# VHH binders against Probable flap endonuclease 1 homolog, part 11

Target 1, 350 residues: Probable flap endonuclease 1 homolog, of Danio rerio (Zebrafish) (Brachydanio rerio) (b0uxl7)
Amino acid sequence: MGITKLAHLIHFDAPASMRSKEIGDYSGKIIALDTSIVVNQFRSALPGHLKLSPLAGLFYRTLAFLEHDIKPVFVLDGKPPHQKRAVLEKRAQSTGWSSSQSPNTGSAFNQECLRLLHLMGVPCIKAPGEAEALCAHLAKIGTVNAVASEDMDTLAFGGTVLLRQLNAKRDSEITEYSLPKLLEALQLKYEEFVDLCILLGCDYCDKIGGLGPSRALKLIKEHHTIEGVMEHVNRKTHPIPLNWQYKDARKLFFETPKIDDPVLAWSEPDEEGLVQFLCKEKPLKEERVRGRMKKFREMLLKRRKQREVNMQMGQTRQSRLEDFFPATRKRRAESAAVKESSGRKQFKIK

## First folded at step 20 (VHH)

Design k6 (from z4 with L50I)
Fold by ESMFold2, fold request of step 22:
Structure k6 (fold): chain B 350 residues (1-350), chain A 118 residues (1-118)
Amino acid sequence: as target 1 above (350 residues)
Amino acid sequence: EVQLVESGGGLVQAGGSLRLFCAASGFTFSDYEMAWLRQAPGKRREWVAIIYWSGDTDYDDSVKDRFTISRDNAKNTVSLQMNSLKPEDTAIYFCARWEYEEGDWDHWGQGTQVTVSS
């Protein structure tokens, strides 16, 4: 998934950066999701000629997240970078398949996702490039708490928290990766980690031949950069790609997406709009969609009443149903106030 | 609880016919896509036919024009009429329910054996 063998390297060399989690641990959290990862899970389940809509899958998955008090932010891919298109075309030539035959390469389907999520009252953002890069950026600047993706590229893009296997099952095996803990465990700076990821293998350039994860890690720790590594490998055993575009790959991972911090808001789903789109224009059964919406409302009411009981017993106040949809700016202001309060206490003592 | 019970399997000569039945309970049957899948010895379970809530149908190419899936929403049953049977059709046949929340077939029956002799 994105960076060859990175998950294996983390498992063996930095297990302290991984934690097993439950979906309830993310109640109240804002989570950015790469929409293509969610959609492709549904597409891979059956042959593509069947009338089983991945939009229906997205609808149901999104309701389940909202029922768990997760505030999802879906991100759509923009134009793939030239570096990725070149690698995909080279792989397509060697395998005899076309890299452009996927249904999710069409902008029409992305517009359907946007329309669906708008009707559900859930933010959906079109990335200028790779969705994972924007997701990682949003986590890095604090706009979201975590990125849900199966792609380890998220860590290379600087995503501070990556969640794998975030699904709505109560017995899900969610794995949380912390980039700060990963860098600490490997004893690497972020820039060194990006070069390590390129040595392991990424979608944006070729890699040094015959170089395994343990050796790549050792070389980066000893030499700090790909340039330093190239000066110290046996080039017959580990051939260097001709005109290797590792610098362009490195720049892609370091590049800040050119987008202002978005204003995020969650609102009540538009049930009549959803029925029009999913049932009148698409092949879902109206009674089933309305029944699921009823279950959703009942679940939110049950959660609100339980939180009212907990508040009366002296626990921290929880959002009401009407307050479930706060703006992101309020959260940022609260974070700044906490930092100021800590600083004021320290300054008063000294 | 969701229950799916298959029946109607058996031994038949090549070129013959069988009709499989699936009795469903524990859910609003008319809301769901239903399918037949099959598993030959030592092979993975493979999709055979689907019937949508609307009554539309789709078939794997290997059984198209020989098999017919149907449903009876009043009786909560799915049927598979199997004609012109071939030895390659020998398998355990399973009735299954599609669940969008899982992105997969979330409930199966115990299966019914179909054996086609040459």
Scores: ipSAE 0.517, ipTM 0.799, lowest interface PAE 1.8, mean pLDDT 83
Fold by ESMFold2, last read:
Structure k6 (fold): chain B 350 residues (1-350), chain A 118 residues (1-118)
Amino acid sequence: as target 1 above (350 residues)
Amino acid sequence: EVQLVESGGGLVQAGGSLRLFCAASGFTFSDYEMAWLRQAPGKRREWVAIIYWSGDTDYDDSVKDRFTISRDNAKNTVSLQMNSLKPEDTAIYFCARWEYEEGDWDHWGQGTQVTVSS
């Protein structure tokens, strides 16, 4: 569900925090992805009993990211927080809603994702709780440049850059959200923004009834906290939930995930291991997987050769600049040499 | 240029049979999963049957044992044999290709109308 109407509020009240982007704009960037968002795109297109593997979808999507010079970090959900389980159980109880499970979900499927991404040479991290919280944390501490997710609560968790629709599809329209620019445009502190998100509606507690996005924003700007808002709303038009657990929700958004700082490394995919896993153990056609891997290797070679050409052209331009400004060359030539104090000797004598 | 062209639709009485064809071109047909979907009046498109590159098949429960999907990799065709037709089978039937790069049915035919009268 995410944060109700947050995208709408940002579009109308903080459009300067949004940018339309193309996948090529993320060349060289490290991007944390909620694996469930990627996988669920494939599941949503089909009945879950079909042999059209979301795992195969993840394989192809990951190659596309790597071809665009994106350094992906996939994050898997851990145990859902108690606050979310309680809200979802309450909704299920009131509707008679039962959870359906398919063989492409759950712990066994997470192990298959881990194996796949390991064979692809791409980091995959299991979050202690929700993947979105860990993704947001990794962005906050600078380990990744952005979070790719469809879930707007990434911003409430403090994710500094959120990318929606980063999927490498030919009709993809990527929207980049900047949390710092959002806070500046709304003139809110992060803590006030979290309370705003709770007022709008989140997965971790109930919300005040009848409160739309514009009114919620106005109240937070005037009163700064949910507590202040509660002191000033008309309880008849905006009923307060019984035993409202907004403080627990707030604490969850502020909480730092309890996980060691990850070491991130990307390596060349293991094609033979991928064929064994996807084609021998799973029902993919080997010729199709090998053909895709050939395309991938050719694209990487083309990218490497183009970068070698670009580097040579830049060095040529630098040489022309140095020839144009002879005084700068003289100043560089007059710079002092480093002093040897550790007994190190230069071996260029005589 | 990927192209899928359906044919074989028409009017048939309940209990009758009909065979649909889909001619495919512009891609390595034998590598792809192919499917038939249908759209009844006032409803969304819903899948009917799929045939995997391996020749394995799956069916929606409403058509199991009545419909048979098949492929001919030499002719680049997908067929749907529909037996024991019911009025609720009335729909436009579409041939579609599954593409993992898109995570969706990425190409469709124009559809062929099947109408089952009582």
Scores: ipSAE 0.518, ipTM 0.803, lowest interface PAE 1.8, mean pLDDT 83

## First folded at step 21 (VHH)

Design j1 (from k6 with E102D G103S)
Fold by ESMFold2, fold request of step 22:
Structure j1 (fold): chain B 350 residues (1-350), chain A 118 residues (1-118)
Amino acid sequence: as target 1 above (350 residues)
Amino acid sequence: EVQLVESGGGLVQAGGSLRLFCAASGFTFSDYEMAWLRQAPGKRREWVAIIYWSGDTDYDDSVKDRFTISRDNAKNTVSLQMNSLKPEDTAIYFCARWEYEDSDWDHWGQGTQVTVSS
């Protein structure tokens, strides 16, 4: 997570901004996915020396999303901002721990992801900076309906809907976060929420010592800005970092990514190209890939047939009602309109 | 639907041998990477050995050259031959299937207890 303890704060102070959802709730939706979510899950599950490809994970998961009628848009990281590199190096120094830099997340791996997703007919966009910032922006401007990421920074970047644990695993619960409902529940403006996130701890600057989530929230509600908080905090108990770069961090969260609004299209996967890439150039089993593609085509055919049946059943139901009770049908429609105009259905209580 | 059933556990003396067996059903067994995992008391579950669809194998360093994983695609079985057993090998051993869609070991049996006495 990019914001320290933000998920904890939301759970206790803004539970109304969270909802449990199922993958079927996102049928027909366009979802921006930070591609690193698949890679990171892969790395956390396995020793790095095993002959298991994260590209295979991306392939199979993308098919599962498409089968659920999700329109995925994958986003790849660009170069991280210097503010993040400085903080990560400082944190690594203090702990003696260094970040692992895998070839699977470098420029070569990004090119493999682009090639894979092109063969699958699925949009893939390289962000100018961090993928989460672009994902958040796409949701903010309405190009996508939601962002799937484990990174809580998505909310700080202004992402209007964040989905955590989006996967096709049976019985998995997806947690949906709504930024508008979060701001309402906390009684904060977005700009105040960004300052709260910085106080909690982010990857772009240091933080004031000794502030937990409840205290940070209270201070922002009372003083509205980091500047106001600094004027009213006891600096002995809450030491302020030297040359604290909170304004640079704030600027990063407010920046609009430098990219044109993309035109998104989904097309049929190129099975022969996929077999060449995944089975001839990579070590996947051709029979398994082809079998999975067959299942995918069968599921899409089933969906098309079901939609044809539903359309015919809707037309049949309408004509039956209209034919048998024309006067009652008209009076029932007029009665519903009268009740709605007279205010009963105007209440929006149901 | 998918079932993985472990057997062959028991009590064995240090330096001894034991063979674990996993019967798989409900999926096209030959297509999947299969593994043995283990969980000692108070420890998290850890990976022990994997056998790929190709027949290739990999092992955790702590069991390399002592344990041998094998598969029989005709019988849908995975075996783990454990030689030169040590008390630190004491654990519940689980058979697992790798699932690329989830980037995780997504199916587990009930496990079989292996206890190595000194």
Scores: ipSAE 0.525, ipTM 0.806, lowest interface PAE 1.6, mean pLDDT 83
Fold by OpenDDE, fold request of step 22:
Structure j1 (fold): chain B 350 residues (1-350), chain A 118 residues (1-118)
Amino acid sequence: as target 1 above (350 residues)
Amino acid sequence: EVQLVESGGGLVQAGGSLRLFCAASGFTFSDYEMAWLRQAPGKRREWVAIIYWSGDTDYDDSVKDRFTISRDNAKNTVSLQMNSLKPEDTAIYFCARWEYEDSDWDHWGQGTQVTVSS
């Protein structure tokens, strides 16, 4: 899923655009998440026939983010673009999940996710199309600080910061990608980078056969556009797809999602509402949900106390520094009235 | 500390039966879904059976109608009755709990060896 071998290309050709981070580095940060990523992680871990709810996974993961003082913004997929249909069909075949989940079932699950996230006091936005596109847009305009996703598409959509392997696990190493640094390191404009992504392979169109990452990068640097590349590639060794829809893919990456300015607000989770939904309407055990909520509240309290202590220590340090560095009273520069004794010595020109 | 200790494995002839046991400690056992996993030589670990907190059960198709998972919440134990054993059932069997936070099975012990001789 995403841009084929882009992570590999970045690792070798633009390592300066990558940083290793810890979950603690994102305390106080607003992070956009494609809800499908969390759900898919859950689904991939279990046989599909098991009665373990992805909603429970979403519940626990969300609390973990909040416990780390991350402000998550969940984005739901809207209508997929027609260009992605082939990829979706292929995925459905490989996972044994019958694509026949009626457009209605996907919508029902999305509604359940919305309800859950609302009860958790976390903002959730429905994208008009691809969730990743909206996440990327939110990051681009500065509404969020970063996008958490395993898909490199976020960068192609113009997301300024991408976080991979954000699993809310204490020991998880997060890889942070910076789009501006990436563009600088590759010496590409954003438009050229998008064309590179298409050449590497994306979910929206075919790719030129046999064109590896290094060669693709070189060609884009030399010719700047897919059109330029097409004029200079050997068509025998690098066959161009028939009716190649690269222009449509390009348009998708450049398209700005049309949404109203989202009001992002975080509130305290509604425990009773969560119990009603997850335990009465869904098959989660009430004691487990309440136990997890208790732990969550305890963690928040602990964090608050630690902040108070740190503030007190900071104030004591500042006061001590002020005590040690008495504000050097700006000596009122006594305006020495330099009496300009204008001694007009009349040099008599003899 | 969360602990799971597997026992009951051994050598058995094809068509024979074994009963595996798992003793759990360090958590509220009754609140968790429990499972048996197995790993054959040179293969990946695979899910075999699950018992939900409600007492409902599910099985992998390969063991359906032959294996029975059960739990005793008073004793904090999970059992796997294995009947009509086949050589392909030869593996190390692990007891695990489902952790939603990790979206994974966790805290298995050393496992117990089951060998089915043709």
Scores: ipSAE 0.776, ipTM 0.923, lowest interface PAE 0.6, mean pLDDT 88
Fold by ESMFold2, look of step 21:
Structure j1 (fold): chain B 350 residues (1-350), chain A 118 residues (1-118)
Amino acid sequence: as target 1 above (350 residues)
Amino acid sequence: EVQLVESGGGLVQAGGSLRLFCAASGFTFSDYEMAWLRQAPGKRREWVAIIYWSGDTDYDDSVKDRFTISRDNAKNTVSLQMNSLKPEDTAIYFCARWEYEDSDWDHWGQGTQVTVSS
């Protein structure tokens, strides 16, 4: 599908926009997550009839993120846009699968995710539409530093930094994509990039037949818009879909979600509320949940203690440097302006 | 340290029975879901049966009514009774615990080979 083609295009035509990262690289960062990342990873690992709760997966994964000093913001899907439902229904008709049961199950599970993350003291936001679009918007306006998702559409929605394969595993090979570096490497405007993504294939409309990634990129660089591409492509080799809804797809990628800027805060988990929800109402064992919470609190205390030690050593050296290095007219003027940040002015002589 | 040690595998005729054992140590055994997985030659590792901390069980459809998983929390053991064995049950069998944080099974033993001849 179009996600694989975009990732491959970036790999070959814009490798400078990609970086390999480790989870520790995101210490102190605010990351918007499409909640389905964790849930889908869990569901893909097991048959759906097992009594292993995806909610438990979300709980444990969230604690792991917090232990790595990541500030997660979870985003839940709202109503899917009609453009996506039409494409999904066409695919379902060809396979005999119906999508009507999925929205009902997803909505009930979303309420459980909201309750869980509230109890954990972690922001959880219901998107008005696609979670991906809201995640991308939050990155675009600077409310979060990055978006964690497996969906390459994050870049088409304008998400400035996309993380794929973000998980809590020690050996995780996280791939970071930068939209600004991608646009620079391809020498495309954002609007041209969105049209390229539509040509590659997306969930919101059909695509031109027989058009590969390299050819699509060449055509967009040469003609700038889907309209220009259609005027210059061989219609026999590359048939144009009948009543092609590319304008509706383009509009969807350009729309900003209608939501107020959130005030994000992270607080201590409510352990008793978590035990009530996960153990009394759900089948998790209380002793296991409480043990994990104890480990979590011990890890946070260790991190706070280490930061206090680091700050004390920095304050001690800063005070010693200022005491030892006699004031000068230039230094006193700069010290008044930059005293807390004086890295180049550090003086080791006793 | 966490350790899982499988035993009880071997060569058996089709229609025969085997009982696999798993000795667990290094963690609070009674708190965890435990499972048997298997890997046939050239195939991916797949689950066979699970026993929840509560004692409830679930099975893959291919082994339902032939295999029985059980646990003994006092001895820290998981067992798999395999009856009416078929050649397609030939695999290396692994004892594992479910790790929610990774959304994956943890395996620490080398497994135990089960070979079912026709």
Scores: ipSAE 0.536, ipTM 0.814, lowest interface PAE 1.5, mean pLDDT 82
Fold by OpenDDE, fold request of step 22:
Structure j1 (fold): chain B 350 residues (1-350), chain A 118 residues (1-118)
Amino acid sequence: as target 1 above (350 residues)
Amino acid sequence: EVQLVESGGGLVQAGGSLRLFCAASGFTFSDYEMAWLRQAPGKRREWVAIIYWSGDTDYDDSVKDRFTISRDNAKNTVSLQMNSLKPEDTAIYFCARWEYEDSDWDHWGQGTQVTVSS
């Protein structure tokens, strides 16, 4: 899913745009997440017929983020764009996951996700279309600090910061991508970068046959647009798709999701509501849910205490630093006193 | 520390039976879904059977009606009765628990070798 071989291209041609990070580096940060990423990770790990709920995965992962002082914003998919239909059909055929999740099942599941996230006290936004597009937009305008996604199309959608492998594990290495640094390293404008992404291969249209990442980059640097590239490629060795919908794909990447101003608020989880939903209505064991909530509360308390201690220590250090640099305050007071005395003497002589 | 220790593997002829055992420690066993996984030489690890905390069970289609997973919460054990064994069942069998936080099977031991001869 996403932009094919973009990660490879970045690794080789723009490594300066990538940083290795830890989950602790994102303490206090607002991170947008495509809810489908969490769900798909769960689905990929298990046979589809197992009675293990993806909602439980979402529950546990959300708590883990909160325990790391991450402020998650979950985004739900809306109506998929028509350009993605072909890819979705192909995926349904390959995964044996019968897209037979009736459009109705997807909607029902989204409602369950919304309910869960509400009970967890975490903001959730429904995108008008692709969740990643909205996540990227939220990052672009500074509403969130980063997007957590495994899909590189977040960058194509203009997401300023992409976090890969954010799995709430302490020992997990997160790869952070910076779009501004990427553009600088590649010496591309954003519009050129989007065209590059389309040439590499995206979920929204076909690609020119036989065009590898290095050559695609070279061609975009030289000709700046897909149209320019098309004029200079050998059509025998690099066939252009029939009825190539690259313009529609380009438009999709540039389109700003239309949403109302989101109210992002985080609150304490409703444990009883969670037990009712996850354990009474869903097949989770109550003791396990309550045990996890207890652990969550203990971790929050521990963090609070640590912050209090750090604040007290910081105040003590600041007070000590002020005690150590008393001398700079005295010099400013003496210089102000000297300026007032010199002004009075001049008037007497006429 | 979470530990899972598999036992009961061996060599059997096709059509024969084996019973595998797994001893669990270091966690509240009754709260977790437990599973058996297997890995054949040169193949990826695959799911075989699961027993939920409720006692319900599910099986991979390849072992359905031949294998039976069970658990004893008082003893912190999970078992796999394997009947009508086939050469294709030859693998290292692992006991695992489902961890929702990781969205993965975790904490398997060294496994137990099952070899089914033709």
Scores: ipSAE 0.774, ipTM 0.921, lowest interface PAE 0.6, mean pLDDT 88

Design j1 (from k6 with E102D G103S)
Fold by OpenDDE, look of step 21:
Structure j1 (fold): chain B 350 residues (1-350), chain A 118 residues (1-118)
Amino acid sequence: as target 1 above (350 residues)
Amino acid sequence: EVQLVESGGGLVQAGGSLRLFCAASGFTFSDYEMAWLRQAPGKRREWVAIIYWSGDTDYDDSVKDRFTISRDNAKNTVSLQMNSLKPEDTAIYFCARWEYEDSDWDHWGQGTQVTVSS
């Protein structure tokens, strides 16, 4: 869900903050991902009673990132804030997935995700609360280069770079959002932007009734805070929610996740471990898993060979350029010894 | 190239039966879960039945006990036996392959029209 109509507002009022990119543009980049987003994309595609495992989706998606030389960092949800309970209940009702899979870091499914990602040689971090908040924080402090998410609340959490539609498909257009450019384009401080996001609608509290994106932006520009906005809105046309928890929502966006310094390391996937887990313990076909791993290895080898060829060609071009541009011997500037002829003109004082 | 070709649709009276066929090519058929989807006029495409690589099956509640999905790995075919057809079953039926990489049904043919008259 995220921030209601924020993408629309950005498209119209701050298009300079957006860029179209390709997956290849992120080669060598470290990208934080909310694991729940990847899993939910899988779950939303299928009826919940089907025996297709979301772990398989996570497996394939992770390999796709690695094949593009992306360094993924997966973040798992911790305990959700109590303010989000209503939203989570609504989602559970709509997807038919029993809320019984408590998003708790201790859920059996989260442990399976951790095991899978470990076998794949990809770092996974447990958030103390919402994974999105931690992803945003990691980007803010420069531990990761970007956050891949479909939720716009990443920006509200202070994530400096948000990537939408980062899919495994080569042909997918990625939309990159820059928070600094967004703030510049909107002429807002980060604190004002967070208040704007709350006015637009977030997962943590109600919103002022009838307040559209354009008007919300105008009001924040004029009054700078939600408190200022509340003093100037017509309460008949824009009713303020009773017991509006906007301050609690604001606090959530500003709260820094408390984690130890993460050690991010990537290693080679354990194929035999993956087969044991996905095929023996889970219902995936072994030939399919091994086939996909074979393809992965072949792609890595191909990339390595191409890099070697490019390096050789670059060296040959550099050597040829050096051969063509002989180092112009710095002509030793002959220090012209200006012989100061001290002509002692003897001024005869007559 | 992955190809799926549906056949066997037609006009049938309520309470009648049809058998749909799908011929698959261009991939290792035995490694994939296969499904039948359907799309009625003005409605979204919906899942009807799935057969896993293991041979297990699942069905949408609307077709449970009336439809039977089966596969022949030697012939690279999927079939849907439809019994006790209802007017509500009127749709274009598609054979689809599940692709984990896309987290979606990635391939289907032109479909086959099933029309059930009252």
Scores: ipSAE 0.769, ipTM 0.918, lowest interface PAE 0.7, mean pLDDT 88
Fold by ESMFold2, fold request of step 22:
Parts: sequence; structure tokens; C-alpha cells
Structure j1 (fold): chain B 350 residues (1-350), chain A 118 residues (1-118)
Amino acid sequence: as target 1 above (350 residues)
Amino acid sequence: EVQLVESGGGLVQAGGSLRLFCAASGFTFSDYEMAWLRQAPGKRREWVAIIYWSGDTDYDDSVKDRFTISRDNAKNTVSLQMNSLKPEDTAIYFCARWEYEDSDWDHWGQGTQVTVSS
């Protein structure tokens, strides 16, 4: 999705860049999420006329992420780039549909998401353009550890770690993609990889006809750029789009989003504000929301207590290792100094 | 431990009626939206009817005015009264619970077969 056949290419030509993970592997990690993914999952599962709110889905899923000790950063779409609108108009013309804004993705819905996540104490940022571009940027500059999205073009935007299928479902396997490992395995520079993605097919321009993933990869490795590839393909078997806007697409993937450096902070959810918004102004059942919040607080308390136990065990094990074997000073000193203060028993840290 | 068990299916002539039942356990039933889905031979599973926690209902256009979904929170059951049955209604019918965390229907059983003969 986003980049045609990219997941297929990675599976066969760069499997070392993929890892299967579980949600627990992301404890303590900061993950940027394109908020529209939750809405799209609702649209895939339900007829649009039902009284089931994607906003409620966002609420419950955010609690599940927080219970797994994930620090989410939600990103909302801004104005789509003109390159994407042009492709969407061509697709609508082909199918007889007019391009128009989908339900639950408008400015009013973005404001509801901002209000919800504010009440939950979770950062929510409106991107100047595509949410996935900002998510990728945040990962690239190290502000977040990973991007959660179903859209493979996150990698083309330079997102260093992409997580697919990040959800709270039982037995769900998360697929982690590493851009650095992908580039290494393919033996491509990032700029060459972007051109490969354009050859495979993206949302921002047309593609060369008849070009499969193996052939596209071979051509980029041989000729390095789309310009080089165009000089060397048989145009009868691989027709070149008229007025092909691949340079505009390339520019979009390379562009740094124009946004201030975000300040990220997570705080305790405002339960009374959430009940007012979700139950008084929206049709959620108050008892269900309050019951879920109670379970959430109990889970966080249990996790905090387990961490206090783990810190105490870590201090004990590190001290014993120091008695018999050398260990790194930083870990030993921090653990020992905190837990062995004179005259105090500290089974829990603050 | 969440369980949904469907029953009440069978063979019926076109124009006839059946009532399906779903017994729910392992969760606070009255808090959840419940639905019936169906899967006809050679087709994908599709939504049929929903009943919200409030008691409100919605139906797929193909079954409006013929099917009635209801719930009994005291017995933890959801029911589907199917009247004026057509051969096109032939399918395995599944009871499902809406799960907001997953943005999906979850926890359905083996289903119950409904066959409508011409």
C-alpha cells in the first residue's frame, strides 16, 4: 500500500530488513502514528452509516497502547499535496467518482481528535501535509523510535523504522521494517531507493508500464536513477507515461516537512473530561468508559509495582556480579546508590 | 474466555421464518454492540444487523423490514428474527461483538447454518 509491491520486494530481496515483533517489544518506545489509519480500519470493517465512532476506536486503542508502555504521538493529515490530488482526480475520472473529502477525515474530525488526545494526555500534531511524511521525519531525526502505519511510503519518506499491523489484537504479529537494513541489503543509497519506489508505483505520479519488482530493482542498481532507467528500457514493452511527473514525486519524498520541533509530553488522562466529551456529547456508555479507565489505572499501577521489583532485582544481581566479575560502572553505580541508602528499606522507587 | 454460541439455524422453505439465538459469556454483555454477520457459499462474510448498547438497531438494506435483531441483557442473549426468508438468505450466520480497540468484529463462534429452499 502506498508503494506498489514494495512489501513483496522486501520479502524476497531484503528479508534481513524485516523482523516479526510483539507489542511488548515496544515497551518504553515513542511511536508516531498516522491517525487516519484508525479511521481507515473502521471504514474497512463497517458500513459508514452506523453509529460506531472512529473517535471511540482511537480512545480505546490509545489506552491499549499506553497499557503496553508505548508512548504514542498521533499525527493528523494537513492539506494533501497537489501531486496526490492530481492522481486521485485521474483515478476518480477512471471510475466515475468525483474526488472529494471522505467522511470522518475533515477539519472538524481533526479537531475532535485533537480534543480527545489532549484529554488523554497524549501528543497530537497536525502535519503541514501528509501525516506519513511528518511521521517519517520524526523518526529520521530521532524524536520518535518508530512509525506505525500500513503505508509503505513511510520508508520512501525516509522513516527509519516502520511498524505494520501495530494493534492490540491477540496473536497479532507486528512486522518491523528497518530502512537502514533495507538499504544495506539492496545495496542502494536512499536516493536510489526513492527512485525504485517511484518505479514500483506511488500515489504521487504515474508509473512505467509492465515493470515488475525484480526488473525495477535490477534497472535501478544498473542505472541508479529514473533518468538512467528511461534511457535503457524498451518503450514498447515498458511505455513511459506522457509528461511523467516523477521529479515532482521525488521532490515530495525528499522534502523536509516545514514544522517547528515538537515538544512531546505524556500526562495522566482527564477521566471527567473524557466522560463529558465521549459520553455526554457523544453516544458512548459512561459505565463502559469509566470501567475501562479503572482497568487502565489498575494496569498502570501493577506495571509500576513490577518495575519497582525489577529494579530491586537488577540492583541485587548487579551487586553480586560486581563481587565476582567486572561489570560496567554506569549500571552498577546507579542501581546500588539508589537502593541502599542508610537506614531506609526501599522496596519501591518513587 | 469470551464466548458467543449461535443456535437456531435450520432448513426452511422460502417465505418461512426462523429465529436465531446467540448466548454470550465472559464479558459485560450489556456494555457492547452486538451484531449478526453471515457468509453465503462462495461469498465473503457480510454484516446483517447490529444492536447497540442503547437498544437502537441498524440493518443491511437487503434484510430491512424482514429481520429484527433484539437483545436480552438479563439472559446475555442476542436474537435475530428472520421473516419472509429468501433463498438468497442461505448462509452461515455468526454472532459477533464490536471491539473498538481492534476496529473489528471479534469473538464469534462456529456459526449456525440457515438454508432456505425454493
Scores: ipSAE 0.508, ipTM 0.807, lowest interface PAE 1.9, mean pLDDT 83

